# Designs tried in a protein design chat: VHH binders against q9y6x5. Part 94

Target 1, 379 residues: q9y6x5
Amino acid sequence: LPPKLLLVSFDGFRADYLKNYEFPHLQNFIKEGVLVEHVKNVFITKTFPNHYSIVTGLYEESHGIVANSMYDAVTKKHFSDSNDKDPFWWNEAVPIWVTNQLQENRSSAAAMWPGTDVPIHDTISSYFMNYNSSVSFEERLNNITMWLNNSNPPVTFATLYWEEPDASGHKYGPEDKENMSRVLKKIDDLIGDLVQRLKMLGLWENLNVIITSDHGMTQCSQDRLINLDSCIDHSYYTLIDLSPVAAILPKINRTEVYNKLKNCSPHMNVYLKEDIPNRFYYQHNDRIQPIILVADEGWTIVLNESSQKLGDHGYDNSLPSMHPFLAAHGPAFHKGYKHSTINIVDIYPMMCHILGLKPHPNNGTFGHTKCLLVDQWCI
Below, E stands for the ipSAE of ESMFold2; O stands for the ipSAE of OpenDDE; V2 stands for 0.75 times the mean of E and O plus 0.25 times the DockQ between their complexes.

## First folded at step 3 (VHH)

Design p22 (framework vhh_7zox_3; at its last look DockQ between E and O 0.03; V2 from the best seeds 0.00; counts 0 for: pae E 22.6 > 2, placed apart)
Fold by ESMFold2, look of step 5:
Structure p22 (fold): chain B 379 residues (1-379), chain A 118 residues (1-118)
Amino acid sequence: as target 1 above (379 residues)
Amino acid sequence: DVQLVESGGGLVQPGGSLRLSCVASGFTVSSNYMGWVRQAPGKGLEWVSDIYSGGSTGYADSVKGRFAISRDNAKNTLYLQMNRLKPEDTAVYYCATGYDEYSGFDPAGQGTQVTVSS
């Protein structure tokens, strides 16, 4: 009987929410399993890139999903949150659900994890939901648990994605205690429902469950705007992505564009592609534009317009406000163990180990997660 | 020898139209990132329009809806159709190629003068 794994993401769940808010159901899940208090994600700290890094173990430059908005100059293709289904964008890596379902006697299921409704390397998740943000958590959970319990060949790897607290974090900001307390209580109730549903269906004792997130959230303000149109006429470049990491495709000599931008704001770093810091692992892909602008934490790049967001993410991945957490429960995991930190790319080789899969080449380090696992010597 | 030869400029009244041509030799227009830049008297180069090898086009805000870039692969020629011309469009127009994703356009031809005057 092969081991089974459910990977759950609550988008935008900042690690320190665990310290600042009450989560009776999540804390009970952690008490009976493991916690990684901070997960260092990949730059840029955006939704599509980090969800793909979790399931590939690769930096963004290596898996090719380098932002939520991308442009490929050779093919003239455009990627966005409303235009994300072309396999071209996803085919630079092999996500774990593809590897899993190509094994004998295995299948994979998905409830809206980014990329699971795309035929990557001509292979789409064995069972999946087309992305639709209006589908309730309950319906997503019902489909996932039905597939885990009733499929032939059996579903051994499943994913479940939920848009909160990211959506509310953008709307209210992480410092709005009244609204964020209400939002986070609802999420804790959903975690309680998840655990209860798995228990009622007889899945809880033999299913490994990971609850994690892609990034955190930082507070924004109308007093912290960088007006790009004040520094450079928009006719000199094409804007591929705006904030907080702007992707700039020059329309004139890039050195001239760079020189117009380099002193635009003390709260923004301007990089030529070859000068992007090595610690970002964000340089060696054609989808990364010739110039990027990286706003300081809590600053917003705008084009002579106000921002409607009171919270945002996408900043430097060294910032604690950008870091999510990871919790896990199941037969593969210790009970009552807490670990300080891992890299988000380390999740992939750990999941491959749990499922008995040979990992593709990746940037993760299995040794970083050994202490979470009952079958490993903790070093 | 790579050559770009611009033509089709002239004197035109406000509201008029012109079609600029850029005949290339020594390389293939359809295989390259191409564009138009202009230089008004006493000003630097201003980007006007571009076309990618796959056919995607872009325009400066000052010309959107009035100008259209195109090409004819059989004639190895890049075009700029300019409609509803304004006095502010008065400039020398250059076509150019970019060979490096990190670089903008470097005009190489003599350009063609467009003058919009009553």
Scores: ipSAE 0.000, ipTM 0.107, lowest interface PAE 22.6, mean pLDDT 89
Fold by ESMFold2-Fast, scan of step 3:
Structure p22 (fold): chain B 379 residues (1-379), chain A 118 residues (1-118)
Amino acid sequence: as target 1 above (379 residues)
Amino acid sequence: DVQLVESGGGLVQPGGSLRLSCVASGFTVSSNYMGWVRQAPGKGLEWVSDIYSGGSTGYADSVKGRFAISRDNAKNTLYLQMNRLKPEDTAVYYCATGYDEYSGFDPAGQGTQVTVSS
């Protein structure tokens, strides 16, 4: 009986929401499983980069999805909504569903996880849904659970992605307790639905389930804006990505652009690519631009305009507000165990172990997650 | 304390219709995940249909297009409308809030027998 794993992501689920709101269904899941209270994500703390880090175990500079908006200076390609299915952007790494299909004669299934509707190294998830944000959580769950139950070769790795609470975190901000309470209660109900659906279909007993997220959320304000137009004219650079990490491609000498930006705001750090802090692991890729601007937590970079966002993410990955959590249940996991912190890149080698796959070289450390697993010695 | 009472089964000819009912007490049907499972003679439990807390539904491939799950919030009752019944639909039908490994269901109802025969 091959091991099976369902990986679920609720986008933008900040770790400390667990302490400030009630999650009866998630708490029941955790009671008979494991909880990692904080997951230290990769920089930049954005959706596409961190979702790809979860399934590759690589820093962004290594897997190539370095932002939600990218430019490759060598090939002159632009990553945008129209280019999200171009394999070029995804081919610098091998995600776990590809490894699962190639090593063990197994199938993979995907409901909207970033990259799963793209052929990567000429391999696409065996079952997948084309990305469409209007498709309900329940329809995604219906498809994923039917594929887990009715496929040959068997589906052994499945993914399920949901856009909340990120969308509401941006709209209302994480400090809006009234609106966030409503949103998070709905997510807890979806977790309850997930567990009951798996039980109803006879999948629950033998399925490993991981519930996690890619990043957190921090409060923003129209009183905390950094206007780039006050410091530099548009004729000097091309803007590849804006906020809270701006990617600047100079049209003139790099040093001249840097000098115009370096004292622009006390709430923004300006880095030449080679001066980006080593702890970010955000330097060695052609898609990382020559100058990177990093706003302080809660500050938004704008071009002579107001921002409608009341919450955002992308900030320094050392900030607790940027951290998600990880909860897991199933035959591979201990029951009632709590762990303080892992790195988001550690999830990949743990999942490979659970599935019996040989991991590709990665930046994760299996030792960081072994205490979660019943077949491992913690010490 | 959740209680489920199934009814509406019986003997019906192939191509016929039946509507099963599940009256719930101790929880609100409109806000809870629920479903129908069946057990044919000498076979294990088979999932048939479910309804999520938000009202979205799912169906086993064997019943898609023939069965419809619904609920009446005023009566706190879950329904399964079964159309174009086949001999292979013959089973005891159970209403469930989820599957329990130890007891089969938690809570377990008495079930209602559906026999499709000429």
Scores: ipSAE 0.638, ipTM 0.850, lowest interface PAE 1.4, mean pLDDT 91
Fold by OpenDDE, second read of step 4:
Structure p22 (fold): chain B 379 residues (1-379), chain A 118 residues (1-118)
Amino acid sequence: as target 1 above (379 residues)
Amino acid sequence: DVQLVESGGGLVQPGGSLRLSCVASGFTVSSNYMGWVRQAPGKGLEWVSDIYSGGSTGYADSVKGRFAISRDNAKNTLYLQMNRLKPEDTAVYYCATGYDEYSGFDPAGQGTQVTVSS
């Protein structure tokens, strides 16, 4: 039988939640599989960019999903979470489900993973759910497992996405132990449901399952605000994306806009596009705006408005608070093995290896994940 | 301990054929990205061919249509069938493992000499 892989994402699951809270179901999953304690994600540390990096192995500048909100100056198109269906935004890369599906006797399935309900390179997942936040995890799980079990051609790659604990992290802040404990318990219960469902269907021993996330969450406060209106008139620029990494499209001379912003706050770095630090790999794309503002950890960029978020993400990808984890189980993975860290782009070549797919050019390093795999030697 | 042992090289006339073998130990050939590289006198390492764990193969333009990479899982051995050999194919050939086609190869074995001459 061809190898099968289910990729699961719990949005905004910060890595150190595993150390500070109890996860009996997830810990059991880990005990019988592998754990990567920290995954260094890509800059900016937002949902759409990082989820696309997981399935392409590319930095944001390469796959073209550079933020949750984007603007293309040539076509005058806008991208947002409410407007993400145009293949124009996704076609700068080839995600793994497309690669998989183009193979003979294989199909892909998806439950609300970013980009999976869009035809990319004229190919859409054989089975998919249109994104709808109101659809329960149970319904998503039922569809995914049905497709994994009863499809022809067989589903060999599937994705499952869930919005928590991100939404709650934004609402309560990651430091709210009472509320976050409740939320994280529910997440662990969902993992329990997933495992139980797979066992009931006889998939557990043969299906490779990866549970991961796109980013973490940092604590925000009303006392840590950066008001751009105090530094520059709103008529002088268009805001394409906001906190904590603001994308600025000048309406006047770029240099003038930059000079007005460069000293706006000691807790914000201002970069011309050509001066963005190389370590971010966030420069070589036309969708990146001429000026970006990067707030320090825990600081929020605002426009004469109070932020209602007590937690946020999108900050420097070197910050531990931005890092998610990765756990995996199945015939491809060791049992009871823990690894310190990988890069999020490393997941793609690993998944390609598991599925026997030739990877597209990518930024991942397969060597970083070899110790997780039973068929590889570990240096 | 990872080990690769190449064999099958030799002297052959232009238009001739050779079959190179690479026996691996310490890892499974069929589960890894494998390839052949060569080094001609006075030149650097040149990629020749590769095979992914899934079975996909690639070839340098200079050898496409003449060389064929394969493997025997039971023997844990990688092969390179070389047909219609040219003087330009003269080199030490190395079997190697890597991560992907973009990361390059690091030869671990002693290599096997292939000489194509009239």
Scores: ipSAE 0.000, ipTM 0.301, lowest interface PAE 12.0, mean pLDDT 93
ESMFold2 (binder alone), look of step 5: mean pLDDT 81; pTM 0.819
OpenDDE, look of step 5: ipSAE 0.000; ipTM 0.240

Design p23 (framework vhh_7zox_3)
Fold by ESMFold2-Fast, scan of step 3:
Structure p23 (fold): chain B 379 residues (1-379), chain A 118 residues (1-118)
Amino acid sequence: as target 1 above (379 residues)
Amino acid sequence: DVQLVESGGGLVQPGGSLRLSCVASGFTVSSNYMGWVRQAPGKGLEWVSDIYSGGSTGYADSVKGRFAISRDNAKNTLYLQMNRLKPEDTAVYYCATGWDTYEGFDYAGQGTQVTVSS
């Protein structure tokens, strides 16, 4: 029996939701498994970048998915997360499902994880679903469990992605306890359904399951807006991405654009590409624009308009509000173990270890996750 | 044991080309994940390019379109063809085989110096 792993992401699940709301099913999962209380994600703290970092173990400047909206200065191509299936955007790294298929006589299965419906280095997940937000969690789980049980070569790596609580976090904001309580209870029920289905199908005892997320969420407000139109005329630049990290492509002299932006608001930092803080690991890629604007936590960059977003993410990755968690259960993991913090790039080499794969060169450190694993020496 | 021996470095003008070679002994190039990493003066290691046993290749954004990784199975040799070289490509280039630990390379050669200057 080769080892098997199911990687599940609930988009936008902020780490401290675990302390502020009740999760009976998730807590039962953790009681018989492991919990990492905080996962330090990569900058920028956005969905596509961090999901790709989880499965590659790389910083965004290295794997090339540097935002949900991108422009490549060398090829002149534009990327949007909703419409672009061009492998070009994904080919700067090798995600774990490709590694799984290339190193071993094994299959991969995917339900909606970003990148899994795209051939990457001429390799697509053996089984996959084309991205469609309207497909229920239950249908995604049904397909994943069917493929885990009924595949040759065997499916040893499977992924499952769900859009909540991110969608509701944006709509209501994380401080809306009434609406967030309802949404998070539904997610806990889905976790209960997942566990029950795996038990019913005889998969639970021999399957490693990781439940994690890509980022957190912070409260926004109509009182915390940065109007970019008050700083600079649209004729001076092309906007590649807006908020909370604006990607600016100057149409005129870069220094002139920078000078118009640098003192516009006390609630955003304006960086020339070369001045982006080293700690972000967000500089060495042609898809990172000549000027980036980074809003302070809870501030929204707008173009002479109001914003209906009551919650957002994308902010500085040192902010606890941007951090997700990781919980895991299965034969590879200890039972009842709690760990404080890992880096999101550490997940990839840990998963490679569980699956017996040699990882592609990456920014993760296997030592950071050793204490989670039964076959490793801790301390 | 595994040995990796790099060669082919040297001094070249901007816009020039070099081909690096890595002769492997103690393991089979055609069956293994391999790559090139470099270290510029005063900098850390940077991944440049790699090739999987199945033939899939990857390139760092800084070298994409200029460098090409390949292998010759009969010679048990890995190559890096470097075209349109830039001063920022100046580094010691190391041939490496995968990760035997998840914290770094298991085997790397002694490196070969590439200097791009006028």
Scores: ipSAE 0.000, ipTM 0.110, lowest interface PAE 19.6, mean pLDDT 88
Fold by OpenDDE, second read of step 4:
Structure p23 (fold): chain B 379 residues (1-379), chain A 118 residues (1-118)
Amino acid sequence: as target 1 above (379 residues)
Amino acid sequence: DVQLVESGGGLVQPGGSLRLSCVASGFTVSSNYMGWVRQAPGKGLEWVSDIYSGGSTGYADSVKGRFAISRDNAKNTLYLQMNRLKPEDTAVYYCATGWDTYEGFDYAGQGTQVTVSS
């Protein structure tokens, strides 16, 4: 039988939730598989960029999804969560589901994973759900498992996306133990439903399943706000993205805009594009604006407005609060093995290996995941 | 409640023409990215054409110059005019956006069969 892989993302699942809350279903999943305790994601630590990094193995500057909100000055196009279906934004890379479908007698399926409802390189997932946040997890799960079980050509790669605990993390903040306990309990129950469904269909023993996330969540507060209006007039720039990493498009001389912002707050770093730290791998793309503002952890950039979020993400990718986890189960993975850390871009070459796909050039290191795999030497 | 209903498929000889329709409900066609995709036997889903909310259009190389995508805002309907059809155009055609899934499920977007044969 050809190898099959299901990639599941629970948005905004911070790694240390596993240490601070109970997950009986997820822990059972881990017990029979593998766990990577911390996954270092890519900068900026936002949803669209990191999900695309998972399936391309590329830094944001390379795959071209550099934020949840983007602007291209040449074409005058805008990208946002409500306007994300133009292939222009996605075609700078080849995601794994496209690579998979270029193979003989293979197809891909997707339930609302970013980019899967867009024709990328003239190819769209053989089976997919257009994004709709109102669609239940049950319906998404039912469709994915049906496609995995009954499709021709067979679905060998599938993705499943869920918006929690990110939405609740934003609403309550990650430090709200009462509300987050309730939310995370529901997530664990959904994992239980996933496992049960796979067992019922006879897929559990033969399907490789990865459960991961794109980023964590940090606690925000009304006491930690950076108001840009106190530093610069709106007429001098266009805001492409706001917090916690603001993308600034100057309407006047870039140097003047920079000088007005550079001392705006001691809790915010201001970078000209050419001065962005190399460790971010966030420079070599035309979609990155001339100036970026990076707020310190827990600080929120605002425009004469009060923040409505008690939690947020997008901060420095070296911060533990921004890191998700990875768990996996299936024929390709060991049982009862725990690993400390990998980079999020390392997931792509691992998935390609599992599926027998030749990976496109990428920033991942296959060697970082060898200890997770039964057919590899653990060095 | 979002729904997409494709129609207009059928059997046609090489060189013939068909016009596919996709009636949408629950959302506005003119305000959204819309597209057509097709799946031939034993093949994956292939992108055919799209139209952006702003009205710009795109086509796969295999159909450029032969197919034309359009929409009727009053009818909330997407169209695909297919001319000079070839045997390799044989496939189930789907409206590629909205909230529905495609082949193999009981959804409104059931697809429409196009068969080009002499």
Scores: ipSAE 0.000, ipTM 0.210, lowest interface PAE 16.7, mean pLDDT 93

Design p24 (framework vhh_7zox_3)
Fold by ESMFold2-Fast, scan of step 3:
Structure p24 (fold): chain B 379 residues (1-379), chain A 119 residues (1-119)
Amino acid sequence: as target 1 above (379 residues)
Amino acid sequence: DVQLVESGGGLVQPGGSLRLSCVASGFTVSSNYMGWVRQAPGKGLEWVSDIYSGGSTGYADSVKGRFAISRDNAKNTLYLQMNRLKPEDTAVYYCATGYEPLDSYFDPAGQGTQVTVSS
């Protein structure tokens, strides 16, 4: 029987929530498994880019999902997660479910993970749900567990995505302890439900489960706005993405647009594409625009309006507020082991190892996750 | 539990007006971000307008200057005043307590109200 892995993402689960709130179910999971306290995600710290980095082990410039809103300068195509499932956007990498299906006689299953409802290199997840935010966590879990138990060839890799606590983090801000406490308690209850469901179905003892997230969340404010309209007229550029990383496509001379923007705000850095810091690994892709603006933590870029987002993400990936965590349990993992930090791109080669798959070339380092695994020497 | 009930839709001639209402329960309109989105037949969801807790408003280019979003805090109700209606405004309109345009996240609430602009 081949090894099995369930990868679960709670969108926007900031790592330090674990220190500031009680998670009895998650803590029981961790006690008999492993915890990585901080996962350093990729830049930009957004949902689609980081979810695709988890399953490909690649920086955004390499896998091609460089933002939640994109423009490709070569093909003149536009991307939006609400209206575009064109394989073109996803074909610059090979996600783990495709590798799983092609290297062995195995199936993959997916409940809402970004990219799983798109044929990538002519391969779609064997079982999947078309993205629909209205579908309950329970229905997603019911489908995943049914597919894990009732598939031929067997489902060996499964994914489960949930939109919280990201949606509430945006609405209330991560510093709203009353509202965030309620939301995070509900997530902990869902983790308890997940564990109990797997136990009742006889899956728990032989299934590797990873619980992680794509990014964190930082507090925003009406007092921390950058009004782009005060610096440059709309006739000079096309806006591809706005906040907190603005993607600017000049309609006139690039240098003229850059000069209008470079002193716009003391709380925003303005980069020509070739000047984007190397540490971001956010430069070598046609979907990265000629000018990018990077707001300081907690600052929101707006177009002559207020913002009601009390929390946001997308900021510099060196910021601890942008970091998620990773917890894991199962036959591949040690029990009661805590690790301080890994890179989000390291998750992919670790998952390939657990599943016995040969990873595609990637930016992760298997050595960073060795201490989590029972079959590896960590000294 | 949050409940949002939309009303005020109907059949109207081009150039006419309608006012949509969204009555909230289990949720305080005055302290929260709210908005309107619509879905035309055979099309995806389109953001129409939003209102921020401080009262600042946003509008899609297609409706700017014709639609006005407002709220009555005492009645815990959100409104969308629609003027100079066009056939292209024909859609089911939903009010929502959460919407993330840059992440394309949308949390529609209620069953919506149908607006048909036709002669």
Scores: ipSAE 0.000, ipTM 0.127, lowest interface PAE 20.1, mean pLDDT 88
Fold by OpenDDE, second read of step 4:
Structure p24 (fold): chain B 379 residues (1-379), chain A 119 residues (1-119)
Amino acid sequence: as target 1 above (379 residues)
Amino acid sequence: DVQLVESGGGLVQPGGSLRLSCVASGFTVSSNYMGWVRQAPGKGLEWVSDIYSGGSTGYADSVKGRFAISRDNAKNTLYLQMNRLKPEDTAVYYCATGYEPLDSYFDPAGQGTQVTVSS
């Protein structure tokens, strides 16, 4: 039987939550599998870009999902979570579910993973749910597991997405121990439900499961605001994305806009597109705007008023607060093994290996995950 | 204090139109992710439409082509133009702030405005 893989994402699950809170179900999952303590995600550290990096193995500049909000100056198209259905935005890469889908006697399933309800390269998952935040985890889980168990051709790759603890992290801030404890307990319970469901269906021993996240969360404050209106008139530019990485489309001379912004705050770096640091791998795409503003950790870029967020993400991907974790269980993985760090793009070649798929060209390094796999030598 | 006050709801016949307003205080609408959600009788909160600080807009499939979200920065007000209303659009509509895309968590702060579509 072909290997099967379920990829699960809990949005905004910061890596150090595992150290600071109790996760009985997740810890049991880890105990019987593997843990990567820190996953270095891609810049910018936002939801759509990082989820697409996981399933493509590409940096944002390469797969073309460079932000949660995008604008293409040529076509005049806009991208957002509620306007993400145009294949134009996704077709610069081939996600793993499409690769899997095109194989004989295989199909893919998805429960609200970014991009899975869009025909990419004229291919859409055989089974998928349109994104709807009102749909319970239980319903998503039930559909995914039903498809994994009863489909023909068999579902060999499936994705499952959940919006917490990200939403709560934004609302309460990651430093709110009382509220976040409650939220994270619920997440652990959902993991318990997942494991129980798989056991009940007889999938647990044969299904490879990866539980991961796209980014962490940092504490924000009303005392740490960068007001752009203090530096430049809003009529001089179009704001494509705001905080903590602002994408600026000048309406006047770019140099003039840059000069007005470059000294706006000591807690914000201003980059012309060509001057964006190479380590970000965030330069070589037309969808990246001419000027990028990058706020320091915990600082919020605003126009006239403060943000409603007490937590945020999108910052420098070298910051530990931005890093998620990865846990995995199944026949492909060792039992009781912990690893310190990998890059988020490394997940793709690993998944391809597990599924027996030829990976598309990618930025991941298979060697970084070899120690997680039972069929590989750990160097 | 952050406050959202919805208005503009009412009783309308199928095919009719309404324009909802949401006046915000304590923050700037244009600087934040904003949206409309609705709750029909016996149902949970449903996302309807959103607008990002950058101006990008989105709509639920059920309202695409019929509803339009907009804002007036000078008035710090969010709007929802609803055309070709259907009975299934009957709900309490709430204005809300949200966070990032796919963070489709809305926390309605206002009391909402009732929209009833009936012949």
Scores: ipSAE 0.009, ipTM 0.297, lowest interface PAE 9.0, mean pLDDT 92

